# Ledger of designs, part 56: miniprotein binders against q56419

Target 1, 326 residues: q56419
Amino acid sequence: MEGRTLEEVQEEVFKRHGVLVPKKELEDLAKALEEAGLLLTEKVEARLKEEEEKLKRERPMRLAGLSYPEGEREARAFLEAFRASYPGEGEEARVLLMPHLEPSRVPEVYGAALAALEKTPPPERIYLVGVAHRPLKEKAAALPVPFQTPFGPALPDLPALQALDALLPFELFNTPLAFREEHSLELPLFFLKGRFPEARVLPLLVARRSPELGEALKVVLRDFPGLLVLAVDLSHVGPRFGDTPLTRTLAEEARRRDLGFLERLAEGEPEAALAFLGANPTRIDGVEVVASLLPLLRERKGKVLAHRLDLEAPTLSAVGAGTLVL

## First folded at step 19 (miniprotein)

Design io23
Fold by OpenDDE base, fold request of step 21:
Structure io23 (fold): chain B 326 residues (1-326), chain A 108 residues (1-108)
Amino acid sequence: as target 1 above (326 residues)
Amino acid sequence: GDLIERLEELAEEVIRYLKEHGEEELAREIEEQIKDIIEALKSGDTESAIEIFTELAETIARLLHRLGAPEELMMRVSWLIYDIARRLGMSPKQIYDLSKRFSRAISR
């Protein structure tokens, strides 16, 4: 509401949707939307500006006490329990593909990631590439600030981030507000910081495929060595994503797509993995990330450690998750 | 104007820290180098300014790291250096190389 009265909004809603919303309901909705940060009122703008200014200093935890424990002791016990949920041994990772799904949904997949991290020498830095679930100004973005975790702040590698920005044809440090609620970084970072407390982090988001990002990162990784982490989910099927309720046939197709994608990545054939998906009818989340990082994934052989298609019963929908080491 | 202000801000942050830790001679050296950069800029000799700045940035990084400067200061200094480099009109390659040198200077 750019200075619009509630009456003007009511009229606009009526004109657009043919529904006359009572003024009181509009007031409540406006308040709720303001609270949700969806309305650009002066108050919301001021709040967004304040949040943006805060994000220049740090990214606070948003999922502490919800997805993982806030306290360090409890957080360590959480890590141990997740590790225990995967009965196998890991392998050393140079590239780790892991989920960003709610951890409680796929504990053994996160456990497999932890198993891989146990076999990985402590990196100086972690390139954490997540999926932007919110619009970015550019194809990719970074937030060059400390990310809060129960294990202390994950500190940015500013020199490496600056080097990356210098090689990109666009400003890397864009859309800070997109990072505020982005779980694709926060959730994997919990596990990474818990395992590698001294590692610096490059928090990266991809909204759209950027070949430039992969080429730039290939150069940067040579001079600034570190662990590359792809924090991506796999298939998204069911009513939440525009499909019919999950059936055996739909689940089998989702698993086929997930495993076929991961197996081709494990063979060092990322282009073949993308080609295998075609139009991506099961909506594999990590496609744009993989498409951006092709130069870093080529000719790397690895192993699929875990996979799960997890049912969300209330919506009869399912999300795929996997752990891959390269 | 903005470039000089950022150079002065960098100088103030670094010199303050050095003086607080008993490094008065180093603080004077940094101050002198900043003055030289500003003089080069005023004379229109941007190339000399970039050269002096590049060496100074590495020196600052190394000194602060060696003295165990807090992360907050290191981050502010890193960002100031990057901003100054951009304002100096340094090429992408020059900025990349500067960042690489900075990273090496603060590596354990």
Scores: ipSAE 0.890, ipTM 0.958, lowest interface PAE 0.4, mean pLDDT 92
Fold by ESMFold2, look of step 19:
Structure io23 (fold): chain B 326 residues (1-326), chain A 108 residues (1-108)
Amino acid sequence: as target 1 above (326 residues)
Amino acid sequence: GDLIERLEELAEEVIRYLKEHGEEELAREIEEQIKDIIEALKSGDTESAIEIFTELAETIARLLHRLGAPEELMMRVSWLIYDIARRLGMSPKQIYDLSKRFSRAISR
């Protein structure tokens, strides 16, 4: 009923079909529709609760067979193909910035990350910091469970995660559902687990900048050393992102913003990198992660290994991706 | 209350594994330390309970690691220890230090 009174519906039915439907029957129908809607809501709610309980035990692959191969042997070959897409050599990374964009869109950017990992001693653990695409209850979250990969489970570093949780003024482990489909962790993790199969993982998401997270991680990293990975994308421009029509000028600006941001990070100047973006007119999504992790990025110099601003032809939009070692 | 149940659950997990591996004397030592923690709690001596628990947690981690305990057991024990530490009212710094001790005990 499209905002009509029951009398108006009754009258319309009589006009069109010559039948007077009693008001009671229309009232019963309206009640039944409300009850059916309530039952559908309960079914969805029960399903989400089931998924939440499963995520408290493990995080299954969601992108196997879509973004990367499901089988281990094929996955290994996939890694090597991506490494081959980057003709250069890497450098040792103590901090690695890498994308979470669909790998087939930016193969040489992921290849550059692999080149850096080749030069990096196997860490005891990996601090994998992605961008939350679903709401978190707090500024940041973690899911302290095994993440399945074609290379076996990426096991959590529970003592390090528990140490981090103890230092924070908020609960880290209270948004499991936000991890259900979070590609900003799953896609980089495929590459990281393939190269460092023995490393444990701290799977972290940032929704909003948290200076507290950066200060706590600085303390935790001192006692639980490992590789810090910022799994972030760069500019998002064009109509898909609510922008003005994509133009050559906008694409050039996005590239300048991406590279200027990365270059300032590479000089150990994360505050300058953020200031360079101003109001963030090209919507670099790495901003909240960098703003959270300032204490870990200051005075750490390095190199930009790769960058691509990748065009989405169907939407006339573009997304930037880069690889930075510090 | 719930704290006693968590301590008993920790004891059950660890003692079962130790007995399965012929470590009956160590199982008895763990059981005695759990009893000491419970008695300290019943007497209102939370400070002693925390001290005994901290040493026990590190000892458990070291023993299970030495015996090659399966990863799923190590994870369950790690969570029980963390939960007990919070229920004991340990400070953030005490819990942080406990996590460091556990991590070092299970490293090579």
Scores: ipSAE 0.855, ipTM 0.946, lowest interface PAE 0.6, mean pLDDT 92
Fold by ESMFold2, fold request of step 21:
Structure io23 (fold): chain B 326 residues (1-326), chain A 108 residues (1-108)
Amino acid sequence: as target 1 above (326 residues)
Amino acid sequence: GDLIERLEELAEEVIRYLKEHGEEELAREIEEQIKDIIEALKSGDTESAIEIFTELAETIARLLHRLGAPEELMMRVSWLIYDIARRLGMSPKQIYDLSKRFSRAISR
């Protein structure tokens, strides 16, 4: 009944089937369909409220047995295998950029992150900043609950989160449902928790660039020192992302954009890194996170440890991932 | 109303743990400080309520940490303290400083 009157429906039924359905019967049917739609909406709302209440207590693993092992012993072996995928040595990181792409697709890129963590003194806390793949009510959000991992729960640093919330012009603790399946936090957290089992975590998402977040985090990090992690992917190119089919030329451009972005970040020039991307034609995933965190990235020099533009052959598309220490 | 209920909830959580661990005298001290905050609020002296609460929150953090309180209790208490601070109308700077004091009190 998208704009049709009951009379028009009655006429169409008669024309197609030779049966004249009284208007009252059509009215009863319309009411029943409307009621069924209302009941479906109420059921969905109830389910979402139930899930939201669960997320106020903890964030369970969603990818155990899919992206990483569920058992602790197997998870530790998984970490060692990924470290072995990167034959190089890391460097101590105050800031670490690492991917959130499926680990099996870019094993050496995660291995490079592990190599950096080997050189990094265990921090008291980790500022884990991912990319919101679902809309947030604000520019950024946090979910201040334990995140389950095979290595035990990653406990939130509530005083640091509350200090951050106090400095922001919006409520930081918003949109808990956006965290339900957010892999940009879960996948990096597996590696971070495996290497720093005692560190507390600030699980943060950015949907839209927030200069306010960066300025507040600069203040909070001074009084609550820790490791800053940008959990971001790089270029997204090809038909899955609204492009022409992946060609050698498009892949080469994506790789050039990825490396140029990372190299400018490594020079302590985050504004130049953003300017290099222009309109971001290869859709580098980390732009909103970097744009939010400028005060924390300026004049901090470092090194690109790894990069991979990973091909999705079935979709003729590709995603870039990298590891950068600052 | 609701602020007083949160203060009483904080007191109940902390006092229960202290009594379970033989700290009856400290439990009484916490109860009296909560009472002092509530009395300041009833008299309209929000400034005094904030000062007493700030000192109390740091004391609670230090005490529970010293006694080895489980992480679940520490998180519930941290949340209650944050909620109370906001309901007291503490400024962003006051809440930031409170959070910093709490964090330092539970550090090793």
Scores: ipSAE 0.853, ipTM 0.945, lowest interface PAE 0.6, mean pLDDT 92
Fold by OpenDDE base, fold request of step 21:
Parts: C-alpha cells; structure tokens; sequence
Structure io23 (fold): chain B 326 residues (1-326), chain A 108 residues (1-108)
C-alpha cells in the first residue's frame, strides 16, 4: 500500500469509481499483491475497469442459485410458491412498492407483489427504481444494458432511458459498477421478468434524493407509459444496524414506523410519509427513493397488501418489508 | 471529426444489414442521406444536418423494426443515434422528441 491505509485506498477507489470495496477484500488483495510485488491500487483499478467494460454489454446474475433458482423451470416453481404464500388477492398497480430483501425471509410480501402483478395488465415497460447500497457519482443512475434472469434477459428500454437522460441535469448513465452486485434491482427483477416476460426495463438506482428524477420521470411516463416499481425495504433495526438486540419495544417502534410510512403513501401523501419518519431513527431504506419520486406518488390512493418485520435470528436484528399498490 | 466517424459507423451498420436483406435501394437512399448530413456539417449548416438526421433516424428505426432486425443491432443503432444527436448539439427537447419518435417507430 506504499504508505496509504486501507481506508485511504477504499476512499480513493470510491471517489474514482463510485464503488465501496469491502475492507476484507482489500486486505486479501493487499496480501496477494505484496506476494506478487504489485501495487494494490493498480490491481484494484485494473479489475474494476475490466468489470466496468463487461457491464457495458450485460449485467450477469449474481444471486442465481443463492436467492432464487438459476434454472427456468425451477424459477417458475419458485414464483408459484411465493405467490401461494400470500393468501389474498392483489389489486391493479400503476405504482408498486415491493421489497428487495432476501426473498426467503419475507415470502408472503413478495407473494403480495405477485398478487398485484396478476391484476396488472402487462406493461410495455417497467421503471424499476432501486436503492443504491453503494455510492453513485450522481444522485441517481441507470444501467442501460440487458439484465440476466432465469427467464432470459430483461432488455432495457433505450429510447425511454435516453429521453429520461435528456431531461436530467446530470448524466444518468453513471457508476456502472454500482449495479454489479446491487440486489435491490436483481431480486425484484426476478419476479417482474417472470410475470412480464416481454416488458422492457429501466433499471434505476437512487443514492440521494433527486427531485429532478421525479419531475423528469413524470414527463417521461406520459410519453412512455409503464409500471413504476419502487424496490425498497423498510426499517433496519438491531445490532447489525447499531441498535440493541431486538426487543418487543424496538419491534413495535419499527412496525409503527413502517406501517405509518406505508399508510401515508397509500393515502397519496408522500410528503407526510417522509415527515412522519423525521430523522428516520429505524433506518427505513426507501426514504431517498420516495423523496425522489414525490411528483409520481402525490394524490394517488392505494392499499397496503402486506407487511412483515423479519427477524434475523443470528444477529438478533430485523428488517421491515412491505407491499403497497397505488 | 468524431461526429463524422459516428455517422459513417451508423451508415455502415444499417447499410450492411439492408444489403444482406436485399434492400439495395433503401441502402442507397440511406447512404445519400448520410452524405447530405456530412455535407451540411462541412458547410456549417448544423440546422439542416439535425433536420436530415432526425428524419433519417426515424426511418432507420422503422426499417430495421419492419425487417425484424435482431435486438443487438437495434441496441447498437439506438446508441449510435443517441450519441450522434448529442454530438450534433441537439437540445434536450430535440433529443427527447427523437427518442419518442424512435420508440414509436419500433413499437409492436
């Protein structure tokens, strides 16, 4: 590392490439590079450049065989099982809020999303807005390439993406490496592609609230109609997130915030939903997405179909997930 | 310059596909339109270049769609058109309108 700390290298990589490389990965690489007599930064940069070049062509599956089946037949059975886990009927969605949590943790919440999709006419395109769990160069980004799924590639709507870029004050096509392992797009896309095989996709990530994105999308959606999907989780509480182990009190607070947020969205009051959270002490994941899409959420009435606060027992932590239709 | 090279690349991709499908007349027409755009650019008539290009882009989209061009080619052509539009100095509105026209031309 020639005088730089791992933190400094991590920061430099982040500044240059918009990717936060895990410290452990940097440590392992540093050891390997010391043995090879290579500079850590140069090797990291070379690998990142290679990955970035690959992402100009397609986004491969990262969670196939882990979070969902890789094979199409098994993937279809997976969808049916998840749908079966929700006993209710869905409603037609123009806007769908659904989770991006590990599907096995909240099957009925994904089942509720599938139920809504059953009542939704096949869209020409899906605006899939996820959460950037890695930093972006801009407030928001898109990856305008095919996303691999067990059901075949989810093809981008390039004209609609280009139209969106034209209306934004920043380059939309930024930080491709942030999409490489972003599960907030991959997991919901599995369900969406399985239900709507012919729909094109606009894979979008939000890192920071972008009012410009919501205003631009409002214009684009008029000329390029489609389904808007917010792929967001809700509260994150417990030791993994800096809290004490999950207690009844902490769980009740997380549920109160999750449901209070979703209910206000269901009433068409997204500003009230954000205000209700205040400083967001239970760390609702989707805040920046909702804050970016205010023009699209205002005055739309809908329904909360499902909610779960799921315990991760090994860490005594919990994550909230919900399904909302508008 | 780089703009002319991109126009030539677009022409090559489209003309090759058209010739492979027996559309020699259409290929010649596209070649002529590309030459007209390049000539307009060389003369400093950017407005005429943008006008010809906008109509040509829609025509290309419609033709390739009608002929059942593979998605990979459609994506390459879409990006070339977008890149050329930006390099021509087209306004956000002009690019938006072009994208809208392209989308309609390839709609099923």
Amino acid sequence: as target 1 above (326 residues)
Amino acid sequence: GDLIERLEELAEEVIRYLKEHGEEELAREIEEQIKDIIEALKSGDTESAIEIFTELAETIARLLHRLGAPEELMMRVSWLIYDIARRLGMSPKQIYDLSKRFSRAISR
Scores: ipSAE 0.890, ipTM 0.958, lowest interface PAE 0.4, mean pLDDT 92

Design io24
Fold by ESMFold2, fold request of step 21:
Structure io24 (fold): chain B 326 residues (1-326), chain A 108 residues (1-108)
Amino acid sequence: as target 1 above (326 residues)
Amino acid sequence: GDLIERLEELAEEVIEYLEEHGEEELAEEIEEQIEDIIEALKSGDTESAIEIFTELAETIARLLHRLGAPEELMMRVSWLIYDVARRLGMSPRQIYDLSKRFSRAISR
């Protein structure tokens, strides 16, 4: 932070560069920089408003060619390769928990999700609930527009979204810019749209736990039945997340927390799953989503199909991912 | 006011499409129902306006679906219906039920 006078700036410039700049010229320069900064701020704000208006019409692919193929033929081959990475059989899901971590890091975990989808009758709609990585104006949000995929647009279920909005004490259709780069929807959607090309989607984000969302969704799901997908990651441990470098002890705790959480969910005991985490010392990503959706998770028994705590060697960190069917 | 403008926008979208598909009689029926809603509103009979609108919204959904309306039109109409419902002062339950009717109408 610099509280220097123009004279001090003048002296420093002379010291560093051997040039004495008159005080008036420094004043003019400071004014010009302030004006340029103001104009750049206005230009950035105008660009953000333009992006926001575009997002009110559609959500384009952001990760094609990076996390999954852009072309449909290559995208279908990608799905088949991921299914093949899981050597087991799936089970029918009415609720599916799956990751949003980079697919190449946890191929068998996504493969397990595909195996579950193979056993699941094609739903009319998918309630896709991700984790907001940008702040929302409310506890939760939806973006009721087509999401582009290599398999064509994933169309919104507007009647179901509007029914949900009507039951909430806040505007559901808020914060469209938060969806612009939200991979917790885009990555799972690639797999879901590839398997269920006719299903409509309710693309939802949770920033902070909302009991109101869960109660409203329980009502909506009765009249607009479909597949509920919790697109969440599990433990986040190591320096990238504010810890010391990953140790065996920390990794073992992360795995224990991940599996204990998933197992309690699989017993239909979501409150016990949250209580098991306590202060959430390994930063399981899905807690706010699960806490919001308690009414939809209670008494639903199922099975953990896959889990991996994936190491990030460059950052000495790890992220957990799992597949659970209920 | 703004409610009437939204009703007129809804009517224009639907009537234009019906006329493009040779459904002149249905377009006239839609226009008459819109006029009935407006008349009920001007007389202060909001309950009648809501009842007529609910039936009209379901009819619009069914007609446009039957005629194979493009997805873009269906989305615009869905939003106009939702906006009108809120401006009519329909309760959360009434709007919820309207959304159910719309959804059923576009499912065969």
Scores: ipSAE 0.848, ipTM 0.946, lowest interface PAE 0.6, mean pLDDT 91
Fold by ESMFold2, fold request of step 21:
Structure io24 (fold): chain B 326 residues (1-326), chain A 108 residues (1-108)
Amino acid sequence: as target 1 above (326 residues)
Amino acid sequence: GDLIERLEELAEEVIEYLEEHGEEELAEEIEEQIEDIIEALKSGDTESAIEIFTELAETIARLLHRLGAPEELMMRVSWLIYDVARRLGMSPRQIYDLSKRFSRAISR
């Protein structure tokens, strides 16, 4: 019943089934359906509140058995297989850009991230900055609880998170439900926790660019040094993302766009990287993260280790992923 | 009102752990400092309350870390300290510096 009048419903029932249902019975049915829908809404809201309270204590694995193995032994073998997918050597990272795309789609890109981590001294803490795929109440958020992984819980760096919260003009600890299914944190965290089992984590999400976050993080990182990780994907192209089907020309442009963006970041010129994207920067996932973190990216030079534009033949679409060390 | 309840909750968590681990003298010292903070608040002397609390928070962090307190307790205490600091009306800079002190106290 998609906006039809009761008379239209009555006529259709009569035409289809030979029964004339009095309008009062249809009115009673409509009211009963509304009441049932109201009760379902109340049950969903109660369930979401319960989930929110659970998330204030811990964030469980959602992708174990789907994107990575649940058991620790298998998880370690998974890491080694991904490292083997990238035959090169990494470089030490103070800032690492890595994907959050499904790992099996871009194994060498995650392998390049692992190669960089091999060259990186174990940090006290990891600033893991992902992309919010659900709305946040503020421009950015953190969930200051243990995140479960096959390698054990990734513990939050509460003093660093609290220092960051104190400097922001908004409450950092907002919107716990946005973290419930957020793969932009969970997938990179699997790799990071596997390589740095003792590091604490600041699990951060950006929904909308926040210059305030970048300025505050610059201050916090001086007193709470650690590894900054931008967990972002690159170009999104094709019908899944509102475009025509992928063509060679569209793919070539996406690769050029991704690499031009990454190379300008590697030159320490994040404003130029954003400007390179032109009038439609929304085709690269994570532009809001880069735009938030400008103070941390300026004049920091590095290297692009890997890039892949991963093709989705069934959807005629593609997603770009890259690994950059600064 | 609500601030005093949070201070008492912090005290209860810390003192209970200290007493369970035979540190009754330190538990008494912590209780005395909590009482001093509450008395300063009752007299309207927020500046003194903040000064005493800042030293107390750092002391608690070092003590619980030295005793190998379980991570769950360390997190609850960290949150109580942060909550009290905000309710005391500590400035963003004061809270930032407190968080830095806490972090250093529990670092190796």
Scores: ipSAE 0.842, ipTM 0.943, lowest interface PAE 0.6, mean pLDDT 90
Fold by OpenDDE base, fold request of step 21:
Structure io24 (fold): chain B 326 residues (1-326), chain A 108 residues (1-108)
Amino acid sequence: as target 1 above (326 residues)
Amino acid sequence: GDLIERLEELAEEVIEYLEEHGEEELAEEIEEQIEDIIEALKSGDTESAIEIFTELAETIARLLHRLGAPEELMMRVSWLIYDVARRLGMSPRQIYDLSKRFSRAISR
């Protein structure tokens, strides 16, 4: 009862339904609803605990049959179609920035990522750094379990994850429930596992900028070499994100911010890229990831392979996506 | 108590696998090394315990990898080794170095 008295509820029921419910019956109902609510809460808590225990063993697919095919054959055809959507050739990547947006919205951007991966020798391991869209206990987290994909499980690199944890001033293995539905890892991982079936994975999430993460990863990458992947989107503009409906002016500003960010990253100037955004008025998704990985991005020259600002027509909002190779 | 229990759990998992695969001599050698670690711990010689454990962990990783142990076992063993290392009071550097040695031992 959201601050309402039994008398107020009685009056409301009478006004709406023309029935005067006795106070005693309302008291009994309120008690029953409270008991039912408590029982539901306990059941929800028990279910969350069960899900957390399952996440100690594996991370199941959540977007199979929705964002990508569940079956391996269909998944391979999906990869080929996305690759075909990008007419260019890729370049070898040591660092790959790619989107985590719904693949169907920006097929050529994912196609550009696949083109880069075609020119990249198979890595022993992939450092997959996504964006936490849910709160984390710490600035960053990892889930050190197999991630299910249509191509089989993406297996964790436990020694490298443990080495990273050892160098961090906080517990890396935190907030497992944040990974349960995190699409910023699942969607890129589909493409990465499809291209590099034997690569181990370090699934990382960043919620807040962590300079410590970048410094630790710089050491780890020396002893545990691999491909670094930044799974980030760019500008988020329009009503879904607190703006007015998309206009030409707003779209031009979003593109200017996206391209200006990517170009400075491509020049090996990640600090300049962050400075260019300032308060990040177009809400570039990857800011906290880039801010965490500065030591790994400095002085690396590369190329922007693709960019798109994609309109979500039902909400008159748009999201930027890009593919950058360093 | 908790450290010894985790060490015994590690030993049990590894020994069971080795015995099932006809490596009885290696299982006995691992058991002896576990006993040596426990003895060092009981005597208060933590440094010796860490040294023996570090070498044992690398040996276990190499053996299981060579025998083609299933990924599930490798993951359990990796976590047990990491947990024991933390409970031994190994420094961040020592744990890092152990993880590096483990990774090299299981590299193809």
Scores: ipSAE 0.887, ipTM 0.958, lowest interface PAE 0.4, mean pLDDT 93
Fold by OpenDDE base, fold request of step 21:
Structure io24 (fold): chain B 326 residues (1-326), chain A 108 residues (1-108)
Amino acid sequence: as target 1 above (326 residues)
Amino acid sequence: GDLIERLEELAEEVIEYLEEHGEEELAEEIEEQIEDIIEALKSGDTESAIEIFTELAETIARLLHRLGAPEELMMRVSWLIYDVARRLGMSPRQIYDLSKRFSRAISR
């Protein structure tokens, strides 16, 4: 009934079915549909409220049995297989940039992250900064609860989270429902928890560039030392993202943008990395995260360990993924 | 009213654990400190309330850690302490310092 009068609907039914439905019956049906819609809205709101209350206690696994094994034994074998997919050696990381893409699409990129983690002393805490694929009330958010993993719960570092909140001009603990299905934290956390079972976690999401977050984290990291992890993907190209189907030219441009971004980060020039992207025509996912964390990335030299542009064949689209250590 | 309720909830959680572990004297000391905070609040001396609370929070963290309190309790207590600190109107610097002290108390 979008924009149509009841008379127009009556005429259409008559034309199609040869039956003149009384206007009153159409009015009653419209009212019944409206009432059903209201009931559905109330049920949805009640369900969302219930889910929000649950998220005050824990964040359950969403992708267990889908993206990674649910059982601990199988999960350990999964980690080993992913590590084996990267033939190189890692380097010690103070900052790790890694993907949050479906692991099976880019196994060697996750393998490179695992290789870096092998050379990294066990941190007391992990600052895990993901990308918000849903709107946040603020530019950034945290969920200060245990995140479930096959290796047991990843426990939050509440004192460090509280210290961070204290330095921010906005409430850090906002939009808990945005974390419910956010894979940008869940997927990298699987690998991180598997490697560092005793590390506390600060699960952070960035929706929009927040210079305040980077400045606050710089202070917090001084007093609460830990591993900084940027869980970000790179280019998103093809029909799913508004482009034509993947071509050699489009793939070459995506790779050029991805590698040019990562290389400038590896040189300790995050502002140059952002400037290199300009309008970000290949839609690098991690731009807002990097833009938020500039104070933490400046003057840090590192190495690009892996990169892949992975084709999603059913949609003729591709996503870039990379692993960088600083 | 909401601040006092959160303080009482913090006290109950800590005192219950201490009593269950035979630390009755420590439970009494915590109760006395909570009463002192409430008295300071009632008198309008928020500064004194913040000072007493800051020291108490660190003490609670050390005690629970020393006694091997379960992670679930530690998280609840940490969150309650933070909620009370915000409700007290503690400055960003005061909250930051409190969080730093708490973290140090549970890392040893």
Scores: ipSAE 0.888, ipTM 0.958, lowest interface PAE 0.4, mean pLDDT 93

